VH-VL binders against Small ribosomal subunit protein uS7c (rps7). Designs and how they scored, part 19

Target 1, 178 residues: Small ribosomal subunit protein uS7c (rps7), of Euglena longa (Euglenophycean alga) (Astasia longa) (p14760)
Amino acid sequence: MSTRKLQKRKILPNDSIYNSLLVSQTINKILSKGKKNIARYIFYKSMQNIEKIKNENPLDIFKKAVDNATPSIELRTQKRKKGQISKISIKTKLERRNKIALKFIINSAKKRSEKNIIQKLQGEILDAYNNTGAAVQKKEEIEKSKSPVNNNKKFISKNKKSKNKKQKKRLKRKKNIY
Key: E = the ipSAE of ESMFold2; O = the ipSAE of OpenDDE; V2 = 0.75 times the mean of E and O plus 0.25 times the DockQ between their complexes.

## First folded at step 10 (VH-VL)

Design v2 (framework fv_recaticimab; at its last look DockQ between E and O 0.01; V2 from the best seeds 0.00; counts 0 for: pae E 13.8 > 2, placed apart)
Fold by ESMFold2, look of step 10:
Structure v2 (fold): chain C 178 residues (1-178), chain A 125 residues (1-125), chain B 112 residues (1-112)
Amino acid sequence: as target 1 above (178 residues)
Amino acid sequence: QVQLVQSGAEVKKPGASVKVSCKASGYTFTDYYMHWVRQAPGQGLEWMGYINPDSGGTKYHQNFKDRVTMTRDTSISTAYMELSRLRSDDTAVYYCARDSEMALWIYDEGAFDIWGQGTTVTVSS
Amino acid sequence: DIVMSQSPSSLSASVGDRVTITCKSSQSLLYSSDNKNYLAWYQQKPGKSPKLLIYWASTRESGVPDRFSGSGSGTDFTLTISSLQPEDFATYYCQQYYDTPTFGQGTKLEIK
């Protein structure tokens, strides 16, 4: 009998160092497809540096950092057939929980001023572990905007994004000073 | 209102250049890659390239890489695509399209969820 | 570049019919690390820009009617319209975003 080309659904394998699905998901988010070995190096080196700094299990530190950056709700744009387009809050579904926090940590790390990517990532993880830093701030801002009584959700969301834009611009200017 | 609004139709002679604009509104312009796609009359869709609006970094399809320039002005949330040394077979509708994933520095390639209305460029002698 | 082969090039069908459009890629679009197929389907009505219908091969974009479904994995993909409506007259494109984006040649659907 000929084999069909259709693939059976697979579960993403745990990473080889920590045996953790969360770590596998994180590595997948660091860089695009085809750069996975570089992404592994960046993440594992950041974890090794964190272990040296804290003298604790770095996987436990990372799990706590992710938990601290995970919002209880997710904002999505929902268009209504009549009336205006608005952002509405929805409760975070289990499947998206880690992805949201990982996006916050990785994107916030990129905006940091440290010398290299590894130092940027380790710094953001440590800040999130301490319940501080830009990733946790993004999480807190999402949770603050969850009330229906907040009648200017568009302005609040715009201010969050403009702060990120300003920070990126500032980082670019620092690179071009000399 | 999340939208992409493109500049109006243009008529050009062979050998000239055209610069199409794409103004973004309703979202943070620098958080999403911007793609350019064209469609010749009665034909399918052809990807031309993208720009990262934050860094200005670009990637062009090999068919266009020596004739296309993609730029942006972040102060007015506008992307531009310029195609030089125009030929009659460059006659097409040119679209800007937003990548569906918020892929800043560490990008996750997405489909195209928001499209401009298209800009018709006609190249005729 | 990954070549996308779409079939049929055109078809004509009646309101209420079940319609199937196929798309084949020259290599697997399944990225094993996230277990997603990097394939999208677009609808383009005459004189309009494309509209995203399906992403990750089978996930329906918000606001797209339930009659549109995507299936398949690896190299073979299908868009199905379970009960064709008059507003579904359009050209449909598959597109891979596994690497440098490429589109299928399109399927023009005409309704009688």
Scores: ipSAE 0.000, ipTM 0.495, lowest interface PAE 13.8, mean pLDDT 79
Fold by OpenDDE, look of step 10:
Formats: C-alpha cells, sequence, structure tokens
Structure v2 (fold): chain C 178 residues (1-178), chain A 125 residues (1-125), chain B 112 residues (1-112)
C-alpha cells in the first residue's frame, strides 16, 4: 500500500511587500511559464502606479477591487441523466470566491486595450475599485443567473465518492497488472 | 572615478540618423538606468528616455518614440542613443545621465547624479 | 506629464547676496509610501553639463557647498543660495522624477 505521502499542501506564504495572502494568490494567477519574478514585477508595478495616482494605500484599493469583483455564488455544471447540463448556484467559501474574482480581474485585464500588461492590470483594478469594468460585469452576470441555489452537501458528497471510486478502480487496475 | 564619456560632435543632414555613444566607468554599468537628455541652443533640458542596461528595457518620451532607439553593449559598458529622420530642430547637445537609484526589479526613478560631457549634434542642410 | 514652473526666468544679483529660486509642480511630488519629494535641483554653467545639487527636495549632493539648500514639499519648492559666490553664476534647473522626468524652464543667475 504505497502510503502516498500526503504532500504537505505548501501553504502559500504571504507576499513580502504587503504581507498579504491575496497578493500572493494574485501573483500566482499572473504567473506564466514559471516566471514568478515577472509576475511580481507586473503586480507590484501596477500597485505602485495605483498608489501614485490615488495617493492612497494600494492594498486597500486592491482589496476593494477584489471585493467588488467577488461573486456571492459559484455556478457549477451539473450533469443530469439525459445528457442535460444544468447550472446550479452553490455557496462557496470566501476564499474560493476571491479566487474567482482574481480570475475575472486578470482575464479582463488581459483583454484591455492599454499598451502593456502593467497598464492593463492597473486599469482593470481601478475600474473594479470603482465597481466598473469587465471583471465586475462578469460577477454581475453570475449573480443574475436564475439558477436554484441547491444545498451543496449532497453534490459535494457524490463527487467525492466518484473520485474515490475512480481512484480505487485505478488502484485495483494497477494491482492486477502486477 | 565614476564618469560617463560620450562620443564626439556630429554634423548631419536632414533626414539622416545619428548615433551617440556613452561609455560608463567607475561603477557597474548594469546597476543603474541610463537616461538621455537633450538641450537645444539657449534652451532648457528635455528628457528623451531611459534604458535599463541589464535587461535592455527602454522607455521613450512620446515626442521621440518613433525616432529614437536606445541600446547598450554591456561588454564595454556603453549606452547608445540613435535618433533617426533628423530635423533642424534636433540640433542640440545630447547628454547621457546616470540615474542615482539602483536598477531593481521595480524601477523607481531617481535624480541624475552623473552626466556625460555632452555631444553636440548639428543638423544643417 | 507633470509640468514644472520655475521662477524667475532670470535673476541679477551681487556676490554675497541671498538668492531664492522657486519651482512649482502641476501635481504633488510627495510620495506617500516613503514620504519623499521627488524633486532635484541642477546647476549648469555655460558649455558644461548639468550638475546635481539637491535631490529629494532638500538633500544636498556630495561635494555641494553648504550655502546651497533646498526646501518645500508637495507642489512648491525653493532653492536658496545663502551667500552668493562668484562661481555660483550659472543656470539652475528644477526637475521632478515622481513620474516621467520633466524639467523647469531654468533660471539664469547673472552678475549684477
Amino acid sequence: as target 1 above (178 residues)
Amino acid sequence: QVQLVQSGAEVKKPGASVKVSCKASGYTFTDYYMHWVRQAPGQGLEWMGYINPDSGGTKYHQNFKDRVTMTRDTSISTAYMELSRLRSDDTAVYYCARDSEMALWIYDEGAFDIWGQGTTVTVSS
Amino acid sequence: DIVMSQSPSSLSASVGDRVTITCKSSQSLLYSSDNKNYLAWYQQKPGKSPKLLIYWASTRESGVPDRFSGSGSGTDFTLTISSLQPEDFATYYCQQYYDTPTFGQGTKLEIK
């Protein structure tokens, strides 16, 4: 029984400048092809610019922007028996919702028309801070979705059971090959 | 001694290009941003742009963005500024100047603490 | 771009005089994170390169005489020469480096 060493979920440390987990999460979302230094540069330069523009704490601005882009619900796809796909609204932890918000902000920023990624990110953060922009719009779209809020307890349990069953089947198949 | 030594005076025709060099000594060339500033006869100082000697990253003033190219050769600690499509109003003394702030991963502009001696560029038909 | 307005454009003074040059920026040059003013003063003599005198609005560059001082914060700045010396007749420039660097128009200090 190969004791899969529970890979200690490397707790993402807070960032070194703002001492914020949210910032670290954001940098990781910006990260492309392992170039962490570039992601840091992009984010911190954007924040520095925002600070200069607003003459306020850029972390507070960013937090408010994320809050404005954070949906109150998560939409999940549920496969129904006859191949019908329905979207259900699930209440998720704030941490997960924040990750969704960060995704909205970053993806929206990339689509902006500014000349460089720093300006794009800066622009989207400022728009989100003002409760405007594409990220906030995406949030609003999710919240307007008429999907019935299904109590998540039954759905999470079935997915865990399915994953466990698939893992058990994979383990059984490996045992039979040897 | 920290110093910047620029190339000699240039005389060009309208429409030509000029490339000015700036050799740094007495410090690590890649540790500081290099700025370029020009001064027309009897006029004030005009910032043109800067280069990060380490990465080669540049920022140009909008007035020059289509005509100016800043480069560097790290092997000889030399920065270059090339200005194309020269006009009579480009007649000026061109200076390289070191930024006093170190080139970090986040650049924050500083005052210009070391200046080259200047290069006179004359554009005349 | 931040606009720097320097005054006067020219000034005549005598050796021993107290001289004051002012510079006004179109926006504040005070950065909240480090509480520094991103302003410098330069001296330029005819046919020579500019020389840094003051940075961070009030810090004197190494080798600059004590008679030179910078003051001010936000949008209003002043360069003062307490007792003018013969070698001080030159053109002086203020510069902001809060954003993309820009210079004042200059002040030519002439001998009366």
Scores: ipSAE 0.007, ipTM 0.576, lowest interface PAE 9.9, mean pLDDT 85
ESMFold2 (binder alone), look of step 10: mean pLDDT 93; pTM 0.949

Design w1 (from f5 with heavy chain Y52R G54N N57Y Y101S; framework fv_ifabotuzumab; at its last fold request DockQ between E and O 0.07; V2 from the best seeds 0.00; counts 0 for: pae E 7.0 > 2, placed apart)
Fold by OpenDDE, fold request of step 15:
Structure w1 (fold): chain C 178 residues (1-178), chain A 124 residues (1-124), chain B 107 residues (1-107)
Amino acid sequence: as target 1 above (178 residues)
Amino acid sequence: QVQLVQSGAEVKKPGASVKVSCKASGYTFTGYYMNWVRQAPGQGLEWMGDIRPNSGYTNYDEKFQGRVTMTRDTSISTAYMELSRLRSDDTAVYYCARETSEDYWYDEYYFDYWGQGTTVTVSS
Amino acid sequence: DIQMTQSPSFLSASVGDRVTITCRASQGISSYLAWYQQKPEKAPKRLIYAASSLQSGVPSRFSGSGSGTEFTLTISSLQPEDFATYYCQQYDSYPYTFGQGTKLEIK
């Protein structure tokens, strides 16, 4: 029984340039396949570009962007009895909600049409700073879900239709092999 | 060494207000959330709220909304909890508790250090 | 609000006994659970965090397990100093909530 040594969770230090935990968190979220240097480069170059464009402190711009993209609540999917899925709204710590915002910004940036990831990230941060863009839109979607009016819409997850289509396709494939 | 030192015991009348202080030392005060937890005699622990000292941002339990005010003075590393419109059922030991920041990345928000407690008695 | 239900509320045991306390959450809280020990007229002391992580300086006879909605605190062999009240706490969402407590008494 491999006693998975509970790897002591490493404390995430502030970043070395801006002395910000938020920046460190962002870099870690950008991080893909362990390439931390690339993630740092992407983030810092984006910030440098923002500084040039706005002629303001890029950290302040970034903080405002994150704030604009930060939802007031977190939506969780709960599995109810009989396979019903419901979304519940929970109030979580600001830092946790900021992580959600970072996820929105990064994921939205990746979907942008700019030529490289630096420009994409830069663009999304600037849009978020201006209270626009896909990240902010995602926030707004969450905020709208808080309204009592939408609690009654049984989001019947259309996922049953996809499973039935896959099952029907699997059954059709099995019938054609005989 | 991290220390949280609270103000002394208070005796109040119903309808009055009480302000409890919690002086922090041995760490960067602005870097950690301060929580307030109370315990009525012979009862369990009850979370009241928290404050982010760097910004003054607060979260209160709805039970105390409108009656509780959490503040801080960063210059003296002191957190305050004021409870107004006191009732007999507010009689309790009030604790300040520091929330750990070491694992904010992992969303670990447990209490690592506690004050000694402040007894607040509400009597007619 | 997330309700935390501890069981039992009272437990009588002897030195050397194995003791288990259970905490149930009204909804899934992942591993965002802490256990505290409180002695009379003292502030609570943290024993376990993240459901199963032992606090530094806490004896190894204490252990935590569980995730989601069910959690357990185990004392493998009770010592005289372990007779106290124990609380679970969730820190998944606001408001933070505690279990009602388990008073562990000497048999």
Scores: ipSAE 0.814, ipTM 0.909, lowest interface PAE 0.5, mean pLDDT 89
Fold by ESMFold2, fold request of step 15:
Structure w1 (fold): chain C 178 residues (1-178), chain A 124 residues (1-124), chain B 107 residues (1-107)
Amino acid sequence: as target 1 above (178 residues)
Amino acid sequence: QVQLVQSGAEVKKPGASVKVSCKASGYTFTGYYMNWVRQAPGQGLEWMGDIRPNSGYTNYDEKFQGRVTMTRDTSISTAYMELSRLRSDDTAVYYCARETSEDYWYDEYYFDYWGQGTTVTVSS
Amino acid sequence: DIQMTQSPSFLSASVGDRVTITCRASQGISSYLAWYQQKPEKAPKRLIYAASSLQSGVPSRFSGSGSGTEFTLTISSLQPEDFATYYCQQYDSYPYTFGQGTKLEIK
């Protein structure tokens, strides 16, 4: 048995299909204001589609996608001598990983151009699994921004996702996820 | 078995550079930060910096900024620490130390395996 | 930088004694603290992580406690092989820092 300390976090039951805390956390972030049945449907359908596409365990694919979208280093606000405030470099702590990676994946999925939210979410997860896509791009931007100062390198922004040309007139429907 | 094997002892003159190697075996080299720690004779442990072997990104203690370079060669699972413009107070044993894994569910960043140490003597 | 201060710097004790070594951080580090044992001419050896979690293969006579800024390593009944130098280390933030060490010698 592992003797590593688990960080105390807000209690959230595991999801009923994969028995996974990560899945429960993801479902909670897909929609707001208590539309949990719709969020579950969106997530589980995305996972079913991923399984059919990859012929692999979709939870393993999702875990790798989340890992790929998780930055390893971040800045933390710190008091310096005489009450000055500065930022120091730290490795990402456990409590921050869920917040950062899931935010990147879900927000990036919502901005995709596929026909519906299920296809948007599965597309972003598959891209992140392959270490590509907007969520991974955001992670790479953070890592380069937070790392180069310590090894005397200039800030470098690579592989930023290009801005979509413009919204199409055909996308005038109200977003159902709200 | 996890093992870290360092290069042999070195004697250098002030102003020279030294490059210490640390060859890893028994684990996936790119999955763990490699740290460098030194110990002057009769003194305590002093962290110098680390490298993430997957990306090559480094973090150095300010005391060594501008003099230290940490690199790696993932094809032979080897980390390197180079210290330039050596002076007599750089005489020490230099250790490489593997940091615990960055598994998504763990955030413990202490050093679980250490190399045997490399003695560097800077003699004027 | 987080300064780590150990006390005592030197401790003389007999086999069978209970020994306590204290480590103080200059600012809060939660439980991101490890303890290492180092014998002469050897690399340090991991004992405790997360302030209180015993590393696999370490004898149960070793224990750790504390959080925030004050931490303690306890050896409940000293054995001949426990005479060494002990270091605490914080890993909450960069740069990682060690205490100055506590040398434990036989009376």
Scores: ipSAE 0.020, ipTM 0.599, lowest interface PAE 7.0, mean pLDDT 81
ESMFold2, look of step 10: ipSAE 0.000; ipTM 0.449
ESMFold2 (binder alone), look of step 10: mean pLDDT 90; pTM 0.915
OpenDDE, look of step 10: ipSAE 0.686; ipTM 0.846
ESMFold2, look of step 11: ipSAE 0.000; ipTM 0.445
ESMFold2 (binder alone), look of step 11: mean pLDDT 89; pTM 0.910
OpenDDE, look of step 11: ipSAE 0.694; ipTM 0.848
ESMFold2, fold request of step 15: ipSAE 0.005, 0.012; ipTM 0.542, 0.575
ESMFold2 (binder alone), fold request of step 15: mean pLDDT 90, 90, 90; pTM 0.919, 0.924, 0.920
OpenDDE, fold request of step 15: ipSAE 0.813, 0.807; ipTM 0.908, 0.903

Design w2 (from f5 with heavy chain Y52N G54N N57Y Y101T W105Y; framework fv_ifabotuzumab; at its last look DockQ between E and O 0.13; V2 from the best seeds 0.00; counts 0 for: pae E 15.3 > 2, grease 19 > 18.9, placed apart)
Fold by ESMFold2, look of step 10:
Structure w2 (fold): chain C 178 residues (1-178), chain A 124 residues (1-124), chain B 107 residues (1-107)
Amino acid sequence: as target 1 above (178 residues)
Amino acid sequence: QVQLVQSGAEVKKPGASVKVSCKASGYTFTGYYMNWVRQAPGQGLEWMGDINPNSGYTNYDEKFQGRVTMTRDTSISTAYMELSRLRSDDTAVYYCARETTEDYYYDEYYFDYWGQGTTVTVSS
Amino acid sequence: DIQMTQSPSFLSASVGDRVTITCRASQGISSYLAWYQQKPEKAPKRLIYAASSLQSGVPSRFSGSGSGTEFTLTISSLQPEDFATYYCQQYDSYPYTFGQGTKLEIK
């Protein structure tokens, strides 16, 4: 029987072009292990294209895109009325937050309508940088589903319905842009 | 193959301390969180805490804060759990369990390999 | 803390039966749920992760479903080796917590 054995590097070196752990983590998530050379090409080409389009440091653009797609779950789960911080692990959320955002960006990019994966990835990164696009929408949906225990009960039920309609409109308009 | 081998059974009196070891082999020790879980006789599983063996950073269940210390020695791929001021209700089997990273997203934190367990008996 | 409640605590069943065990979380945990099987005097063995993903080497008669607060483990046709205690575990937030267990016994 064939068993998929994915070898994971937990001590991941920074990438050689931007000297960035975030970039190394992103490259690892684009394609399965064993396709690292093509994953590197996809990412670095997307970053070069972003630099030419924006005429700005593409690493700074990417970092902001990741930050914008990172859910802020801890703020919605704290129990301030009891004067105690919820026992939600800050370590797990902090160390894993970038990986959640990377998952949103990469998976959302794959679903885009552009011609190839390089253009899909650069488009999603630029949208997330502008605090829009499907990755940011996914982040916002996760944040809305995690209500504080005490004060947001009514707000959450009302805004879920209106938010979903607004998000569908915004996505439709982005699809009409080449 | 991945293997976690724990230290032998211990009998302790109330007020004493116990230190359980968990020696890892068959994988890169520093690449996976190590968790400690206990099971009292006839009872379910209770998570105690974890350690990042690369950094030494720990998270403990509040019930054990101040009594538990989790450490590791990366040169021998061994994790340790020490529980102090033992009570009779600390009688349990103590397991080490490796946290997996076998999915595409590295955000799945379930336990894929377990040690054989270490029985700790606390009796007057 | 997120409380995990399993139902039932005990199940009697025969070889060939379809069995369903439920697990309810006290608050939403998305799909961050695992199922374990434990036989007497043995360490637990993982069956399912991410609520529904079958671990490699686990027989296809095991399946999991659910998200949010309600989850199920189903064994479609019980085999003699399936009589054990089953635990759900959430790994959404610290402290990680387990259900109290479901002991599956021979009828």
Scores: ipSAE 0.000, ipTM 0.445, lowest interface PAE 15.3, mean pLDDT 78
Fold by OpenDDE, look of step 10:
Structure w2 (fold): chain C 178 residues (1-178), chain A 124 residues (1-124), chain B 107 residues (1-107)
Amino acid sequence: as target 1 above (178 residues)
Amino acid sequence: QVQLVQSGAEVKKPGASVKVSCKASGYTFTGYYMNWVRQAPGQGLEWMGDINPNSGYTNYDEKFQGRVTMTRDTSISTAYMELSRLRSDDTAVYYCARETTEDYYYDEYYFDYWGQGTTVTVSS
Amino acid sequence: DIQMTQSPSFLSASVGDRVTITCRASQGISSYLAWYQQKPEKAPKRLIYAASSLQSGVPSRFSGSGSGTEFTLTISSLQPEDFATYYCQQYDSYPYTFGQGTKLEIK
């Protein structure tokens, strides 16, 4: 009976610079391969740059950016009978939705064309602050999906057509060998 | 020690309003969501809504939307639930319950401390 | 809304018995499930959170299991103080919802 060690509740402390839980959460989302110092550096440098650019409190800018990217609902994928996948809208706490927004911001930043991750993050935060950018677009996409699921449109996962095409190609290749 | 102390029993007429208070102590009031749950006599538990004491942001069950108002006074660590246009079927014990999370990695919220309950009776 | 269905609604058992209560969710709620014990004229007491995590101070005879849509509360050896009403609750999404309850009585 594997005594699942009651993982001690780890409370995420506020960050040391801005005294913000949101900042700590963001740094953790940036975190890759356990390099927390690098994640901190990336975030704080981005914030410093933003401060210089806007001549405003970078934390306020960041909060607004997160707010702008925060969806009103969360979309979950549910597996229905017969392998059908449906998306359902659920209402969740603001804090949870904020985490989603952070994910949007960070993931969108990584996809930007700027030369380094600091500039990418800075760019995405500023765009989000202005209610633009890919993170905000993702939010909007989620919110648009609230439309009454009248669309029984069979999202036939294109993946079955691709597997059938690959299987048909494999079968055709086997027939040409004989 | 964490304590939630609710206001006393209320008797109201149909159409009236009731406001129940929940005074919190032993923890940082603004750090935890406060939930309200009611229980009609001999019935199960029914979630009504919650409030973020820090921001004042509320979430209500649609069943109570337009009739319930949740507020807080942070200066005295007190949460309030007001229910208006009372009906006989609103007769219940009303509980406040603190919501906590298991850890910051998981958005797992559960009720760890409860008030003693407030009996609200709606009678003609 | 997510509906929580408990079974059975009533259960009669004897001291020392193994008791199992089931809770079903109308949709997947991962492990966002709690179990509460309520005694007459008392507020509910949390027993289990995160489907299987035992609340501090709760006897080890209580255990929770399950994920997704099916959950169980088990009392390995029923004690006299365990006769009460039990509720499951989902806290995956708003509105939070409870099962209808299971009243555990002395046989």
Scores: ipSAE 0.425, ipTM 0.792, lowest interface PAE 1.2, mean pLDDT 87
ESMFold2 (binder alone), look of step 10: mean pLDDT 90; pTM 0.917

Design w3 (from f5 with heavy chain G31S Y52R G54R N57Y Y104S; framework fv_ifabotuzumab; at its last look DockQ between E and O 0.03; V2 from the best seeds 0.00; counts 0 for: pae E 11.4 > 2, grease 19 > 18.9, placed apart)
Fold by OpenDDE, look of step 10:
Structure w3 (fold): chain C 178 residues (1-178), chain A 124 residues (1-124), chain B 107 residues (1-107)
Amino acid sequence: as target 1 above (178 residues)
Amino acid sequence: QVQLVQSGAEVKKPGASVKVSCKASGYTFTSYYMNWVRQAPGQGLEWMGDIRPRSGYTNYDEKFQGRVTMTRDTSISTAYMELSRLRSDDTAVYYCARETYEDSWYDEYYFDYWGQGTTVTVSS
Amino acid sequence: DIQMTQSPSFLSASVGDRVTITCRASQGISSYLAWYQQKPEKAPKRLIYAASSLQSGVPSRFSGSGSGTEFTLTISSLQPEDFATYYCQQYDSYPYTFGQGTKLEIK
């Protein structure tokens, strides 16, 4: 029985430049393949650019952007009986919702058309600051999906019909070969 | 040492309001959520809501929505819970409880310190 | 709302006994579960957090296990001071909810 050494959960410190936990969290979300220095570079350069563009405190801009992208609720997938999947709306702590917002911002930034990741991130942050952009749209989509707790609306994921059709077609093709 | 000291026992009539205070000491008041939990006589624990003292952001159980108001005074590190339109079934011990935020990345929350409780009796 | 169901509601045991209390959640709550001990006329005391993490200062005879929907609190060897009421709590989502409690009495 491999005694999984309870990895001492390291407290995430505030970032050294802005003294912000939010910034540290964001850098960690940007982090890919353990390259923390690159993640820091990307974030801080984006912030510097934002500061130049807006001539305002980039941290305040970033906070506002995160706020704008922060959903009021969290959607969770619930497995129901008979393989049905439903989405339920739950209320979670603001900090958790902020993490979701960061995810939205970062993921949306990556999908932008700007030439480099710094510009992409900068663009998405600025859009979010202005209550626009794909991150904010994702927030809005979540909030619109507030199905009243009571609406048992069976979101029958149409996608299972497609897999079953493909499996049935594969099985029919195998039967016709013999 | 972390301490939560609550206000004294209250006796109220039906329809009245009660405001319970919770004074925090021994830690940075604005860094932790404050929760309110009540316990009716001989019953279990019931979560009422929480407040983020830094921002004043509140979360209430729907059961108490419209009757409960949680506030704070950061200058004196005190949280308040006001319950209005009191009923007999609101008779309970009310607790404030600090919610520990261990790691913002892992979202570990738990009630680590509790007030001594405030007995609220609603009687005609 | 997430319902937390504890079992048993009442338990009689002797000093030195191994005691197990279970808590079931109506939906998956990962490891966002805490256990509390409450003595008469006292505020609850946290024993376990994150389903299995022992609170500092709590005796090692207490342990928590489980994830998802099923959780257990175990007292390996019951001591006289352990006779109390125990509660589980989920803090996965609002509203936070408690189990109905388990009263542990001396046999």
Scores: ipSAE 0.030, ipTM 0.685, lowest interface PAE 3.6, mean pLDDT 86
Fold by ESMFold2, look of step 10:
Parts: structure tokens; sequence; C-alpha cells
Structure w3 (fold): chain C 178 residues (1-178), chain A 124 residues (1-124), chain B 107 residues (1-107)
């Protein structure tokens, strides 16, 4: 049976300031529909503040923060067996990896106690850069829980359903709040 | 099949108000934002605002704040737009439009279904 | 507010011509741009969303491109039924705004 492309996927363009897909993905997840200019302002101002504090390239700081908040993605390299080779897309794993880390950073930032969202976001990024903070803690919790998987088929099916419902509920909440 | 059916044409005097209805069918009314867009004669489209039918929360274009009220009745799947203190330059066709989204990384939103339009004429 | 400027405002062309309409945003809107077609006395109809995604049922002669601040709608081989007014619309941030329109007349 053939799998057809029923829905066209759009390639998210790089952001205009850093020319970075990662930055575009981050901005896209900060706030709900119709607030992308506000999300851009929040992110770019946080990055400017980080640059002033660290005197380093803020994009490099952000990339390291995201990496530190990314749960381990096992790259399963299959040895040749019976003359057939199965490959796993590295780009697809990295894209999923980034999405998880970005959710941890953004959600953790929103829960911080700083005065405004710009300070909350910059604080969480700097903490994650130093391999500390709530986003990194959540990453560590997820990595600990992955060890006791006894039934891979049940685990995969349950997680797919739960993830889809969570994503839909989060989108509805974003629309209602903003 | 998604349909949006609006109330009939209206003629009003300056200073009056008008309330346009938009009855939705063929989908779950509370799952989609409803938008209102108007078009003056010989002119382009102008977004007025939206409403979140589940909560009733609204966003209005600044130009209409203080004069526009968007409401809904979820029991009959109907959205309403009321514009008060009408002026002659409020003469236009008023549309309701359903906003859809794609559940993807990009969270794309666009208007996929429109009502037939309601002509409101404001004349002295 | 994000201003959307279309050009040209008026266009006259023959059946079979290639037609290009441009839309410029006053601020970056990434790819959050839709194109609508409106025929006289009818509600607008969607053609393209997300700058380049063609709506189901729209002929393949229509295409969109662009990102950031500059966008184009192209009709590769104009047909008589393409007589209409075309609007771009940004949905990146509130308030949503439309271009002023491009009226396309068939010679």
Amino acid sequence: as target 1 above (178 residues)
Amino acid sequence: QVQLVQSGAEVKKPGASVKVSCKASGYTFTSYYMNWVRQAPGQGLEWMGDIRPRSGYTNYDEKFQGRVTMTRDTSISTAYMELSRLRSDDTAVYYCARETYEDSWYDEYYFDYWGQGTTVTVSS
Amino acid sequence: DIQMTQSPSFLSASVGDRVTITCRASQGISSYLAWYQQKPEKAPKRLIYAASSLQSGVPSRFSGSGSGTEFTLTISSLQPEDFATYYCQQYDSYPYTFGQGTKLEIK
C-alpha cells in the first residue's frame, strides 16, 4: 500500500535576524496565533540582553542551551544483516529533538518568577546554557523514565495518542489566552 | 458540508446600530474562531475582529473598539456582530468567515469558509 | 499595524498571458500570507495560504511565492474565468490586514 502526501508540509523559513531555523521554530512556539510580532520582540530582546550579559554570540549560547535541554536521541546504526540496510533519518531525529527541548525551555520560562517574559526567557536560556534550570531538570526526568520500557509496541501507541491530545489542548489554550 | 448563512440586508440611519447574525452548520461551532470582515462599495476588505466561540473572548481592530461588539450563542451555533453609532462610511457588505488551522509545527491559520455577506446601508 | 501594499492596483491582460501580482508587508510576516479571489457580488474565495500552499480545487495555474516582506501571486496562463479582484492578507499578528486589491480585467 502506498503512503501519499495528503497534506502539504510547509518549510518554516529561517528567521530574518540570525538566519536560523532554530530561532524561527522558537519564535513560532512562544505565543499563540496572531501574536508572532510580539513573540519575535520577546525572543530578540532576550537575545540582545544575553549578548550584553555574556559578551558572546547569543545564537551560540542559545544553541548550547537547546542542546543541554534536549533529551538523548539514540542514533541506532543498523549493521548489515542479510544484505538489507535500514536507515534512520538523522534530520528527522534532530527536528523532533529540537521541538522537545524548545517546549521545555519555553514552558519552564513561563513559570519563572522574574518581572516580565523577556527576563523569564533570558534567565531560562542562561540556566540551560549552564546545564541547570527547570528545562534541563525536565530533560533529565524524561531520560530517567525511558529506561524501563518493557513493551515497545504498547508504549509507542499510548504515547502517540497522548501527544496528539496534548498538542490539540495546548493550541486551544493559546487561542483562548491570547 | 460547512455553511455560514448570514442575516438579510439592512438600511439604517446615522447614529443607529446594526446587529448581523451568522449561523454556522456542518462543523463543531466551538472549535473554530469566527472572524468579521467588511467591504465598503468600491473598496477592499477590512478585518474587524474575531471571537472564540467556546469562551466568548474577542479581539477587535482598534478602529472599531468602542463601537463593535461580537457575541455568539453556542446553543444555535450563531455568531453576531453589532456595530453602533453608525456613520455613512459604515455602508458596506459585512462577512463572517471561519478560521481554520493546521495542526503542525508552523500553526498556520487561514479563512476557509465565508458567509454570503450582509449589506448594511447607512443613509440620512 | 502591518500595512499590506499590492501592485498593480489595476491590470489588463489577454487570455493565455502570464500575470504576476505583488504584495509587500511593512514588517516581516514570515510566510503567514493568504491570497483571495473575489468576483463581482460574491464573497472572497481562498486561493493560497501560507504564501505558497495551493487550496484544494484551485487550478494549478495559480501559484504563490515569497516570504518575509515580499510575496507574489502568479497566474501562468490566464483564463476568462480569472477576471476578478485579488487580495493578499497577512495573518501573522493582530490586527489582520488586507492589501488594497488588484483588479484584473481580461482584454
Scores: ipSAE 0.000, ipTM 0.495, lowest interface PAE 11.4, mean pLDDT 78
ESMFold2 (binder alone), look of step 10: mean pLDDT 88; pTM 0.897

